# Ledger of designs, part 106: VH-VL binders against o27280

Target 1, 266 residues: o27280
Amino acid sequence: MDSMNVPEVLEIKRIVEESESVKTFIFSWDFRREVRPGQFVMVWDFRDEKPMSVSLIDPVRSEIGISIRRVGEFTDRVHGLSEGDLLGIRGPYGRGFELMGRDILLVGGGIGMAPLAALADEATARGMRVDALVAARTADELLFLDRLEAAGVNISTCTDDGSCGFKGFAHERLLTLEENHDMAAVCGPEPMMFQVMRILDERDVPAQLSLERYMKCAVGICGQCCLDDTGFRVCAEGPVFWSQELSRVREFGRYRRDPAGRRVPW
Short names: E, the ipSAE of ESMFold2; O, the ipSAE of OpenDDE; V2, 0.75 times the mean of E and O plus 0.25 times the DockQ between their complexes.

## First folded at step 3 (VH-VL)

Design n1 (framework fv_libevitug; at its last look DockQ between E and O 0.02; V2 from the best seeds 0.00; counts 0 for: pae E 10.7 > 2, placed apart)
Fold by OpenDDE, look of step 4:
Structure n1 (fold): chain C 266 residues (1-266), chain A 121 residues (1-121), chain B 110 residues (1-110)
Amino acid sequence: as target 1 above (266 residues)
Amino acid sequence: QVQLQQSGPGLVKPSQTLSLTCAISGDSVSSKSAAWNWIRQSPSRGLEWLGRTYYRSEWYNDYAVSVKSRITINPDTSKNQFSLQLNSVTPEDTAVYYCARGWSSLYFDYWGQGTLVTVSS
Amino acid sequence: QSVLTQPPSASGTPGQRVTISCSGSSSNIGSDYVYWYQQLPGTAPKLLIYRNNQRPSGVPDRFSGSKSGTSASLAITGLQAEDEADYYCASYDDSLSGPVFGGGTKLTVL
């Protein structure tokens, strides 16, 4: 029997306040159900359901963490919850990141650092050297810095306003970094990812990028997260894509579709 | 442990096609984490990267500009190997050819034993 | 004729420190990492240094790499007989869109 498609009601074990707008909810997890960095789960608050990236994978403590940014009604409700409260979790779904090489570059923007943080943990556990370019609008929005540092990650920060690290955007900071890595993993605002991908491709650095789209079923049936031209379903073929795959996706970095299926420019 | 075993003829006539095969053990040719490379070495040209093949939901190839018009690198998933085909060879193509697993353009951690290929009449 | 330039030969006695230079341009060493490969006689090259100064597992700390501007250097301290080999520097060349190698340096242990 396949129980992964049925929400499991789980108790919030802990809540970590990452920033003013981001909380990480910790759950006990049965690791007989494998979960990989870059995969997502559907979070159900018994009213609505939303896809969320896994930001923590801890087989030792038998825990997973889901980082959620407060951005709307659903996330407002979730952020109002306390330890001991219940949520429905189903999954994991989608294609996660694949690690290769010895040195990996992580480029994350805002909440996009959530899946990358999980990837960082795995990479460091494997003995890989991890460099992370962490970007945000302001210093207060930079996520997981202490956690990454503790894991031995070499961190470079970038803020739009220059309140911390490099003043500018992630791709601008990347341009100042002349040397290449064996692989890159990228997650954040799509315009950021688009620019970062371009630079990495020019440098012949293999890159994986995690996309965000409106997802309803999470199992490749409804088609709501289908990408134009390619027919890729973000929930099934993604959310992690190789740069070569995304190079075929016309809409990438240009527009997305809203819940009604209308094109919305970035 | 990963092992690469090369095979193919060591003598090729001018204008013919050079063909080599690299069998992989301990890894998959269709691994989404690796790239499979051909590199050659000669006294006249030194070490020279020729190209690579790799799988990322689809198969991709990158070739060196110097041989792009003559080179084909093909994977064989059924045999877990990849091949090199170099057309219209000349004495300048005489070299020891290596297959190698790579993670980046410059990180090659496992190599084949090398195959001397002589182009001669 | 190699894109990266190395001295053709180097020598030292056991216990000495030997340095091998590698010179490139802004399109390769100046803009990317430098790698070093060791090639023992009759064998394939072996990765010795990656990303200018990092050692893969199994490489002794006697080997060290450095980079400055468009040049790089491999240093071998406590030279041993087993270090006799050819050494190649490598980098990525933007103009060629691919890896490039030095001409190699034959290191003799006297």
Scores: ipSAE 0.010, ipTM 0.494, lowest interface PAE 9.9, mean pLDDT 92
Fold by ESMFold2-Fast, scan of step 3:
Structure n1 (fold): chain C 266 residues (1-266), chain A 121 residues (1-121), chain B 110 residues (1-110)
Amino acid sequence: as target 1 above (266 residues)
Amino acid sequence: QVQLQQSGPGLVKPSQTLSLTCAISGDSVSSKSAAWNWIRQSPSRGLEWLGRTYYRSEWYNDYAVSVKSRITINPDTSKNQFSLQLNSVTPEDTAVYYCARGWSSLYFDYWGQGTLVTVSS
Amino acid sequence: QSVLTQPPSASGTPGQRVTISCSGSSSNIGSDYVYWYQQLPGTAPKLLIYRNNQRPSGVPDRFSGSKSGTSASLAITGLQAEDEADYYCASYDDSLSGPVFGGGTKLTVL
């Protein structure tokens, strides 16, 4: 057994309510086990394990944060927990984001802002200029705006219903934004990421995209999160992929897979 | 098809500056989709990445910590090439030097032919 | 000293399976992808495996990669004479902020 693949039982130190449907769970962390933006951990409630992106990395306070959206039985149980309760955490897993240049664009949809919030912290600490396009269906689903503002990030928002900022989709808002970024990082629903990637490709902006597909792991290794054309396993090969790789994948942005492996349109 | 062609002297004296050039055909040195790398190979240290130059909004350079104080990698858009300058060379800098195109830190899809550089008096 | 550790040599006979190991730490293989390069005599290294287990166009499927914890391996099935070459693993090292390579493994086909 690898020590990284055995869950460590940690006490919930603090819970931040980000929205009606999203909470950030904060734990003390031993940074001898390094964590990078874009990596994820397996969260174990002593019944089921689910992968969750790390949304806060704070070596000064020796803390990590994990942001969880209420979407099913597991996440509903975890949302019912209180400060002082215990969760199992193992990892981190996956590749983190690579930073290049001096000017980065972040494009996040809903809970996809979680790994990008951690990336914003690293980018600003390196002295990069950070622009963030924060997208959601409604104003109350926009996440991390105060945290991004405190970090010095230049924020643009859009909502599908027009309840905050630009009325429309992330890619429609992106068309009205400055074109000269050195790189981009994108995380959110696949149809959003596909449209954003297409625009960034036309602008010749190299982009990294984080895929958060449904997965199950037997012993910390998951073969169910595969991309048709390449055989990528998201939990082993991702979750971060370069746009050049995703542009070659037939299913990206067109259909997903259910737990039985069947193709389902978005 | 992309091709990388290297040129430069094969013999350099200790304390001098090592200078190599990599000419690019089939792609632009200013392509935002690429980074242009120098990698060397020696019997004692194996493969060693030295650094890269790349264009996004401006030109940027990243250099390996081991050579950062002595290295400069420069693009030349008019000649569609990029160069390596390594100052204050010692016999330990004796190696085969390769230029390479990459679009991420470790995805090097095209390589130059290599140049053996010997540092001796 | 190379940051990633490989055996200096490996050998096999035609048709056999050969595995080449690569060991690192939490700052490199433990936190980033593994790449493998093949170097035939007198040539530049050529990308053989990227992102742990992916093959570029033109690489036969008898070459495969895997990663577990801070270690990785390259497997060659149905070994052929033309596979005789030097093999290098590579990863990104967070503490050095750059690419690192293994010391290389000379594969001999007996």
Scores: ipSAE 0.187, ipTM 0.683, lowest interface PAE 5.5, mean pLDDT 85
Fold by ESMFold2, look of step 4:
Structure n1 (fold): chain C 266 residues (1-266), chain A 121 residues (1-121), chain B 110 residues (1-110)
Amino acid sequence: as target 1 above (266 residues)
Amino acid sequence: QVQLQQSGPGLVKPSQTLSLTCAISGDSVSSKSAAWNWIRQSPSRGLEWLGRTYYRSEWYNDYAVSVKSRITINPDTSKNQFSLQLNSVTPEDTAVYYCARGWSSLYFDYWGQGTLVTVSS
Amino acid sequence: QSVLTQPPSASGTPGQRVTISCSGSSSNIGSDYVYWYQQLPGTAPKLLIYRNNQRPSGVPDRFSGSKSGTSASLAITGLQAEDEADYYCASYDDSLSGPVFGGGTKLTVL
């Protein structure tokens, strides 16, 4: 292969306001190009390109949904778009979640619930029992609750300020929940994921965690998405990793790297 | 050290049931960090994954589509073993059969020694 | 007719670099990891590469893997006589809901 992938320009079919800060953008999608929960796409606004997780995978309606939190200039520009406007999308990239067993625990923090919502749909379609711990700073930031409830997911919530559900951090709420699941899937702020992983390891619950790192090429060529000590590329070897793989990674839960490669604290 | 020791007959008549056992030492068949696989190999078909058994909150099985109607894989926690039963065999089922431990769908870190099973009358 | 396509043979002389290719589709290599297995005659397969480019403990660093799109390759540098073996790529296939293997490549060291 001598050329990089180029984005396909797609029309925004529908926009769903999930919260004050999160919108889901829905596109028509040809599922000959398969998408698995936990994979990501690169979203191009004709100026810049950022990785975004898929939150809706609907082969019946031939649609995908991409949930985007307003956090900076790129996402501000995308949030200003309307139905009928265009975005470039390339992908999917990365490795998605693997489902095993009958009982799955989802632990999502903030926008991290987006790929887990897609996974919940797949798990319930397979007849699995799904428990979800949905965490946020405040009640207004808890995502996908109605969708998860309609799918038959058993929801527990926590908020930092106590405005909905348990007051405290996700790992603190997890300590008060049933201990026996076949597997877990975790996505959210990396400090949260580290604490949750520690508890799940103590309970002998196999876990998959979705990481976020700076990405440039999305196909594993440029090296910008590497983790310390292992050489794992998040865009190629991840973004989803088993907890056994992450237990060997010194940087996990402790710091991240900026585009220049400098360590920055969480 | 994890070791997998296979046993079972090397000759099976057509239409009968192929039956093999894999004994585990150094790990538990009920480990939530593992899944227990059967994989076979023949000159004409190469390596072919047949299925697995694993414990999470209860026992589960995943079987390859090609053999799903004929295969059963059973754990035995008291003997720390797992077995393969393949019904209604034909000469097409002649192969070396391996048991293997995996902790994901493709990470097979420990393999049994292999058992050549010939299906012939 | 293997889901993953490998050349049936490869060869090299001691000290050279050899690559073995593996071609798949969007339902396997394009959406999941690539694994490589080495099989010496009369022995069970041995895991050589996992998650595209990672080596288990005990595998020399002259073995390396890579993946691009729906294709993958195994590279062996500093080829040694002991590397003469069959090599298989493997991946998870969404449409078959399970692991699939390539047809294997017999590597001959001349």
Scores: ipSAE 0.006, ipTM 0.534, lowest interface PAE 10.7, mean pLDDT 85
ESMFold2 (binder alone), look of step 4: mean pLDDT 93; pTM 0.943

Design n10 (framework fv_libevitug)
Fold by ESMFold2-Fast, scan of step 3:
Structure n10 (fold): chain C 266 residues (1-266), chain A 121 residues (1-121), chain B 110 residues (1-110)
Amino acid sequence: as target 1 above (266 residues)
Amino acid sequence: QVQLQQSGPGLVKPSQTLSLTCAISGDSVSSRSAAWNWIRQSPSRGLEWLGRTYYRSEWYNDYAVSVKSRITINPDTSKNQFSLQLNSVTPEDTAVYYCARGYSSLYFDYWGQGTLVTVSS
Amino acid sequence: QSVLTQPPSASGTPGQRVTISCSGSSSNIGSDYVYWYQQLPGTAPKLLIYRNNQRPSGVPDRFSGSKSGTSASLAITGLQAEDEADYYCASYDDSLSGPVFGGGTKLTVL
């Protein structure tokens, strides 16, 4: 009797502190309702509802995890909750990642590692070789390194300040890494993803990219917005897109929309 | 423009191997942006995806569970084509067989003309 | 039987709006994109809609797709005689690890 369009009130079973600003909230989940890496749920705190990527999918323990970074009033309230407290969850929504070949590169920036951590679990369970490039501003903002290591993932790190691994941006680090992956999955700030996509395209590595702003499009909210003032309109279900599809989107990596629907440069 | 042209026999006896080929023009069978699919259509089962072959660092194959034990899909880079071999056919394999180019296996943007295959004695 | 459920037939007169439904489950339409294919008599299927609601180049804007939960719809406005065809929905099924199709809807233009 659970409908994807009606919130299910779930008890917070466990909270994992990933960093000073990121927590993973773990819930019991009935896997008769399937969920895939790259999908998101709507999290309802009984005042506001926000889309959040699923970061843990564990059918053996019958659990899902949702990783949330503290960035505003809604997330501050959710971070104030304790084990045993309740949240509304509806979904999953959106397109998940597709796995192809035997070798995958994951490129994650900040909280963008959340959906990629779930993907890493699925890829390793399928016997794929998984390389992860984990990027953040500082060492303290690198996420899921212990989970990735436990899953057998080959990890490279980079930080803007050089506090861990390569000193520089994700795309700069990518230029120093081997070229031979069957596919890639990328999630992080849009300017980072654009630079990474360009390099992967030059290497003929098919990539899937997860775009936070298209999570609202997946649940029909984006139907209210103006997309492109030049007359080219893009309104596609997200959050996961193949790189060849994104190369046709004028807004990707260039500008975003404010609440009034006007273009704002990155 | 991409074109797919099918060839192969229209009649196959039960227990024999069905063999079809799909010749590609306007694209390369080893294009890393493509996957090469076989799909069949019958009155009793409708449209069924059978499998795909695709090149990345090496050649890969994915097959539908229902045919996995009997099916082989192989590329031929020298002739720019790919083939379907389906072993131990039964009357239930009677269908129109299509080759198709997909971007991944999810949607099929170009289709061959179709080959009616009848499995009977 | 097909994994996705469509009505076996639909009909309309020129100029009308026709809607074709497609029903699935959480393992397919509920978790993945919906695609629509048009099959004219004696021809191979042709991609009509991809990623729920996107049109390939050359497909008129009177064809549109939508998805809600585990169901999807194809809408045809300004119906024309040349729209008489079989229409198939498709998605990806997580449990089967592959593409799945609807049983098809024969659209008759009266």
Scores: ipSAE 0.038, ipTM 0.599, lowest interface PAE 7.6, mean pLDDT 85

Design n11 (framework fv_libevitug)
Fold by ESMFold2-Fast, scan of step 3:
Structure n11 (fold): chain C 266 residues (1-266), chain A 121 residues (1-121), chain B 110 residues (1-110)
Amino acid sequence: as target 1 above (266 residues)
Amino acid sequence: QVQLQQSGPGLVKPSQTLSLTCAISGDSVSSKYAAWNWIRQSPSRGLEWLGRTYYRSEWYNDYAVSVKSRITINPDTSKNQFSLQLNSVTPEDTAVYYCARGYSSLYFDYWGQGTLVTVSS
Amino acid sequence: QSVLTQPPSASGTPGQRVTISCSGSSSNIGSDYVYWYQQLPGTAPKLLIYRNNQRPSGVPDRFSGSKSGTSASLAITGLQAEDEADYYCASYDDSLSGPVFGGGTKLTVL
């Protein structure tokens, strides 16, 4: 194929501790291979490789950042690395977010804020107004608040336990926010994303959702990256999908429209 | 069904303004999931996307960098149509012009019939 | 002058499999979906394939798309005389912030 399918061995230039469980690893990047918010790379520690969303895209400094949550053996090993150590990176892969309009909403849960942080940087650089709803289980798991604030993003927070901001889930907080937006981008646990999508659909706000599940193959060779009902290959055709695409999936076998345009269960 | 019907003059003199209209039936120009595009086709330059207009909370326009200084795409909600104005035309602007409905940049599912515009003295 | 590169022509006989290639870069095909348009003489382009490999309603199963890295292909199996047309690939280009098209391939059915 081309150079995107061969890992580049890159030096870790800087590590940012985002929380006790999340670190951002920053690398020099040759922007002859462009990277967009919403795309992912395969990170190789010379034993295993895993897909990770790009969380920082900085052409001025010639750097990219990759944020990694500690959840298993691979990520535990990567978290044990130091500045100056090496990782293999191949990609980028997948479809990035498309920016439309002037006012946008970002809704992120946990590590799902990683690709949205990169999108926030691009949107603010384009002069867009950005509102971000940052959700987590606890205050200590809210990510990128300082970076978003520095970028001029309007931030709302919610935590399941009420330790910061609204007490409750992202979709419950969204119900208390009644501002018009030209588009939304959503990334986080699937239950959160689909509840948020339902609300945005009811408000006629077009949304893009990042689905990073079932990614075992960076080049889309395996069927594990497919969505049910549509045959979408997440690593090849995603991870970013418009809400109207996913609404068709949900309505096929789940809902129908009555003459008034309302969703009715089958 | 959705139909797009184009109208406008087929001959424009150099330095003048090219003006075309696309009338929409079967959909609203204000549909939040649609964008309304102008695309042209010439032997020398092939297919070129020129720009789009779309409604969300307010009206927005995106224009190709090659024409951005000369182009305006405007919706007309009362007539359910949108228009193209291209200023200071040259013979290089001679092309078949199409309007098209799209979603995310490249999903153009309905096209107008096309209008040949010749820029000549 | 097209951003995406296609062969200017392709040909086949009825019943054969024909493929039309489309080459781009990391800023377009490498980072976004590929679309294919069919243009019959005297008509507007018609969407044939969207999101790399999906067919709109009414497009025969003979048409299929694929994407790998910075390249894409349109495959036509069981070639028929009515498939004689110009075919265009398209993708979104990050550096240009907009849609880009291939130069087109004229398919002749022999």
Scores: ipSAE 0.007, ipTM 0.517, lowest interface PAE 9.7, mean pLDDT 84

Design n12 (framework fv_libevitug)
Fold by ESMFold2-Fast, scan of step 3:
Structure n12 (fold): chain C 266 residues (1-266), chain A 121 residues (1-121), chain B 110 residues (1-110)
Amino acid sequence: as target 1 above (266 residues)
Amino acid sequence: QVQLQQSGPGLVKPSQTLSLTCAISGDSVSSKSAAWNWIRQSPSRGLEWLGRTYYRSKWYNDYAVSVKSRITINPDTSKNQFSLQLNSVTPEDTAVYYCARGYSSLYFDYWGQGTLVTVSS
Amino acid sequence: QSVLTQPPSASGTPGQRVTISCSGSSSNIGSDYVYWYQQLPGTAPKLLIYRNNQRPSGVPDRFSGSKSGTSASLAITGLQAEDEADYYCASYDDSLSGPVFGGGTKLTVL
């Protein structure tokens, strides 16, 4: 009934090498199906299905892009594919980011820059001023810097090893940045997002945070995508949450779920 | 050149508040390139980071989850020092407590001399 | 219990090479820098190695660090009696959002 719930077999139109470990797979897309930054799709390689954030939304070229980091068997297989090969895509799923105000801050860690790159494109297209704090372990793991620069984004970087920009973590870099923003969007490891959220809350900057939690299915029935205290299902009610919503979630920044849905300390 | 010197009581009764201070020389407690940490060491638990305070545009604190509900770390810019308060102590809080200067990447380049704190009735 | 795993003891004779291992996971050593601290008896820990393999000023070049995957090691060449101490590895843990330490290795110079 809803075409979003049926996998569509799509041809890989183009592959962009973002780093040694990250590739963006680009597909033709029918934009009668709305896609917003912050939403995700289920990617099916005809054996396994995994959720992936949409990192490129281009209605002019009629394309979407999905950025995938090589971290295991599924992603190794997908990284082995070439232009012309096929993948199953279903979705999009989840609540996307909302843009408000004129001046916005993006804070991304590692692959968390993927949904934020799509958001940056939309924000700049609307004439907004965009500042992005891009964080990674090392300089060669910083993602989308060329895309952000081409879009007119004002970029700050930080790396744990000091190989590019500020030497330290995203929240430490954020403390050295004194900018007045109307909103922020944050995506990366939960501990990073927790620290960043605390700082933004103290600055009275409303923030939206994207939870890239592990889950095997996108139908909202799995315990793996539920949160304590609120019962939020990331695939149904997220993945994007306002900071005021997450401040009520006991497990955010404290616990995660294992593949069986059990609480595991950070 | 940078030196950290600790002071505070060596004996605290269970349920009371542990209070220690760390005086800084050779650097400013409001230095934007540093963070000011408390770390403790016990034979049973080894080295444990407790938390830090640091100044950038305003003062910030980070605390370890294990002590977050009981701990406060405060700077004092007029005296160039920072303090630790740990509430509701138990015998498990018995340890040598160190203050330490951290860099933004969380390595500790200067340490205080340490203060042995015994929690006993 | 310590988050990073070290052998509880190591030993060597003067002039020899000693290596101390440190094992972690993808959330700490696999994703962040490794640091080493030396603690002489009755003293505070002292930074020995930072950012995997860098030495602070004043640390002799016979101390070196390395990191591979989720493991790290500290090497001491030309071992001297004054190197008898406890050695701790440390890293940052993404899951815990804070610094983590190894259990320490007591190095005895025979």
Scores: ipSAE 0.000, ipTM 0.382, lowest interface PAE 18.2, mean pLDDT 83

Design n13 (framework fv_libevitug)
Fold by ESMFold2-Fast, scan of step 3:
Structure n13 (fold): chain C 266 residues (1-266), chain A 121 residues (1-121), chain B 110 residues (1-110)
Amino acid sequence: as target 1 above (266 residues)
Amino acid sequence: QVQLQQSGPGLVKPSQTLSLTCAISGDSVSSKSAAWNWIRQSPSRGLEWLGRTYYRSDWYNDYAVSVKSRITINPDTSKNQFSLQLNSVTPEDTAVYYCARGYSSLYFDYWGQGTLVTVSS
Amino acid sequence: QSVLTQPPSASGTPGQRVTISCSGSSSNIGSDYVYWYQQLPGTAPKLLIYRNNQRPSGVPDRFSGSKSGTSASLAITGLQAEDEADYYCASYDDSLSGPVFGGGTKLTVL
């Protein structure tokens, strides 16, 4: 859009309960506004507006899905809504994932599986071999496993507490998986993404990483949308970045920034 | 939609090689979203997973520890099928053998009808 | 010997609830998902339950799965004559690096 962006008020068509803390909200969507995996929308509950990654893109049903984890006042209010209730949606915003080659590895942590679930659908539809490493703190926080399995994705899991699959962190599990992928896509906590990126770099696997915390740049409030040492702006150049770009950023995997722009360790 | 059809001899002599094929319709043996499995069933041992073959940029195989030294599972992309070869058979290898399409999560969604293989002289 | 332990038989009357148990160890059920397969007489096994408690399309909601620690259960409510079959649990075993199955339970509808 080249002028004022205004939210379109959409009816919640269906709600899928992914876990105790995560719901996917499904809306009818006019695909004259193209949406790609890795992009996000601004969700407006008529009080506050927050960026959310698109987790389902279904042109056949003319639907998009937005997965939301309950983490604060805004998300608590949205989780209290029912089918038939209304939300404002504007976008999509950001650059999506780029697919290359024949084999893709997806590495997702927690809610980071949301944009990767949409990417898995696209990669599978294009005939790619899709391996997914799904990581979480506990078994009940593993997301989208049924959807990935239905799509024919080859799934590996790990949990910090060992309640499902490999006991350990994503990067530890990755070391036990095969090394021959044409590309990877990674989304999750930044320390996890940094460790995964290091391993993929050693394997010479090009990777794209989604920095969802920077999506706040979409509303123009973000003094932190420029990455340290590079000058990249997430609203124009992200949230998806190639690993080669992120390896040049001192900030990535080491520290985050508070609202005042001060560095805070992970 | 997807159909798996098995063929091969129903009788094999002890010490010989058991050989079965599974022909695939409605999917490709080189489909990157699937793994192609052999599973057998006997009254004394129940269901036993034997192994699988699957395609990425290269072909890979996984085999059950109990048969790893005797088993080969091979794809044939030109005929859209995959095969099982089990060497040095004994009467304890007498079983119904199934091919199945599956995923790493033990989600076996399509099975062949099964082939009874008897190992006897 | 099967790695996962099931009772060899179970029985019930039409309309009743039947539960089939599956017992494993920390290297399989304790650390990974449980799957259930139904085998009708003379047919190949069919997936009935996946990832502990999920049903594939076409499986009636009378079938449900659960998992606690190193054990799992399949519950069948409103038992029907058509449910007479062999039932197998399955899981991934980390020590064996592969799929493992239970010994099977023959369910008889009286």
Scores: ipSAE 0.006, ipTM 0.409, lowest interface PAE 14.2, mean pLDDT 83

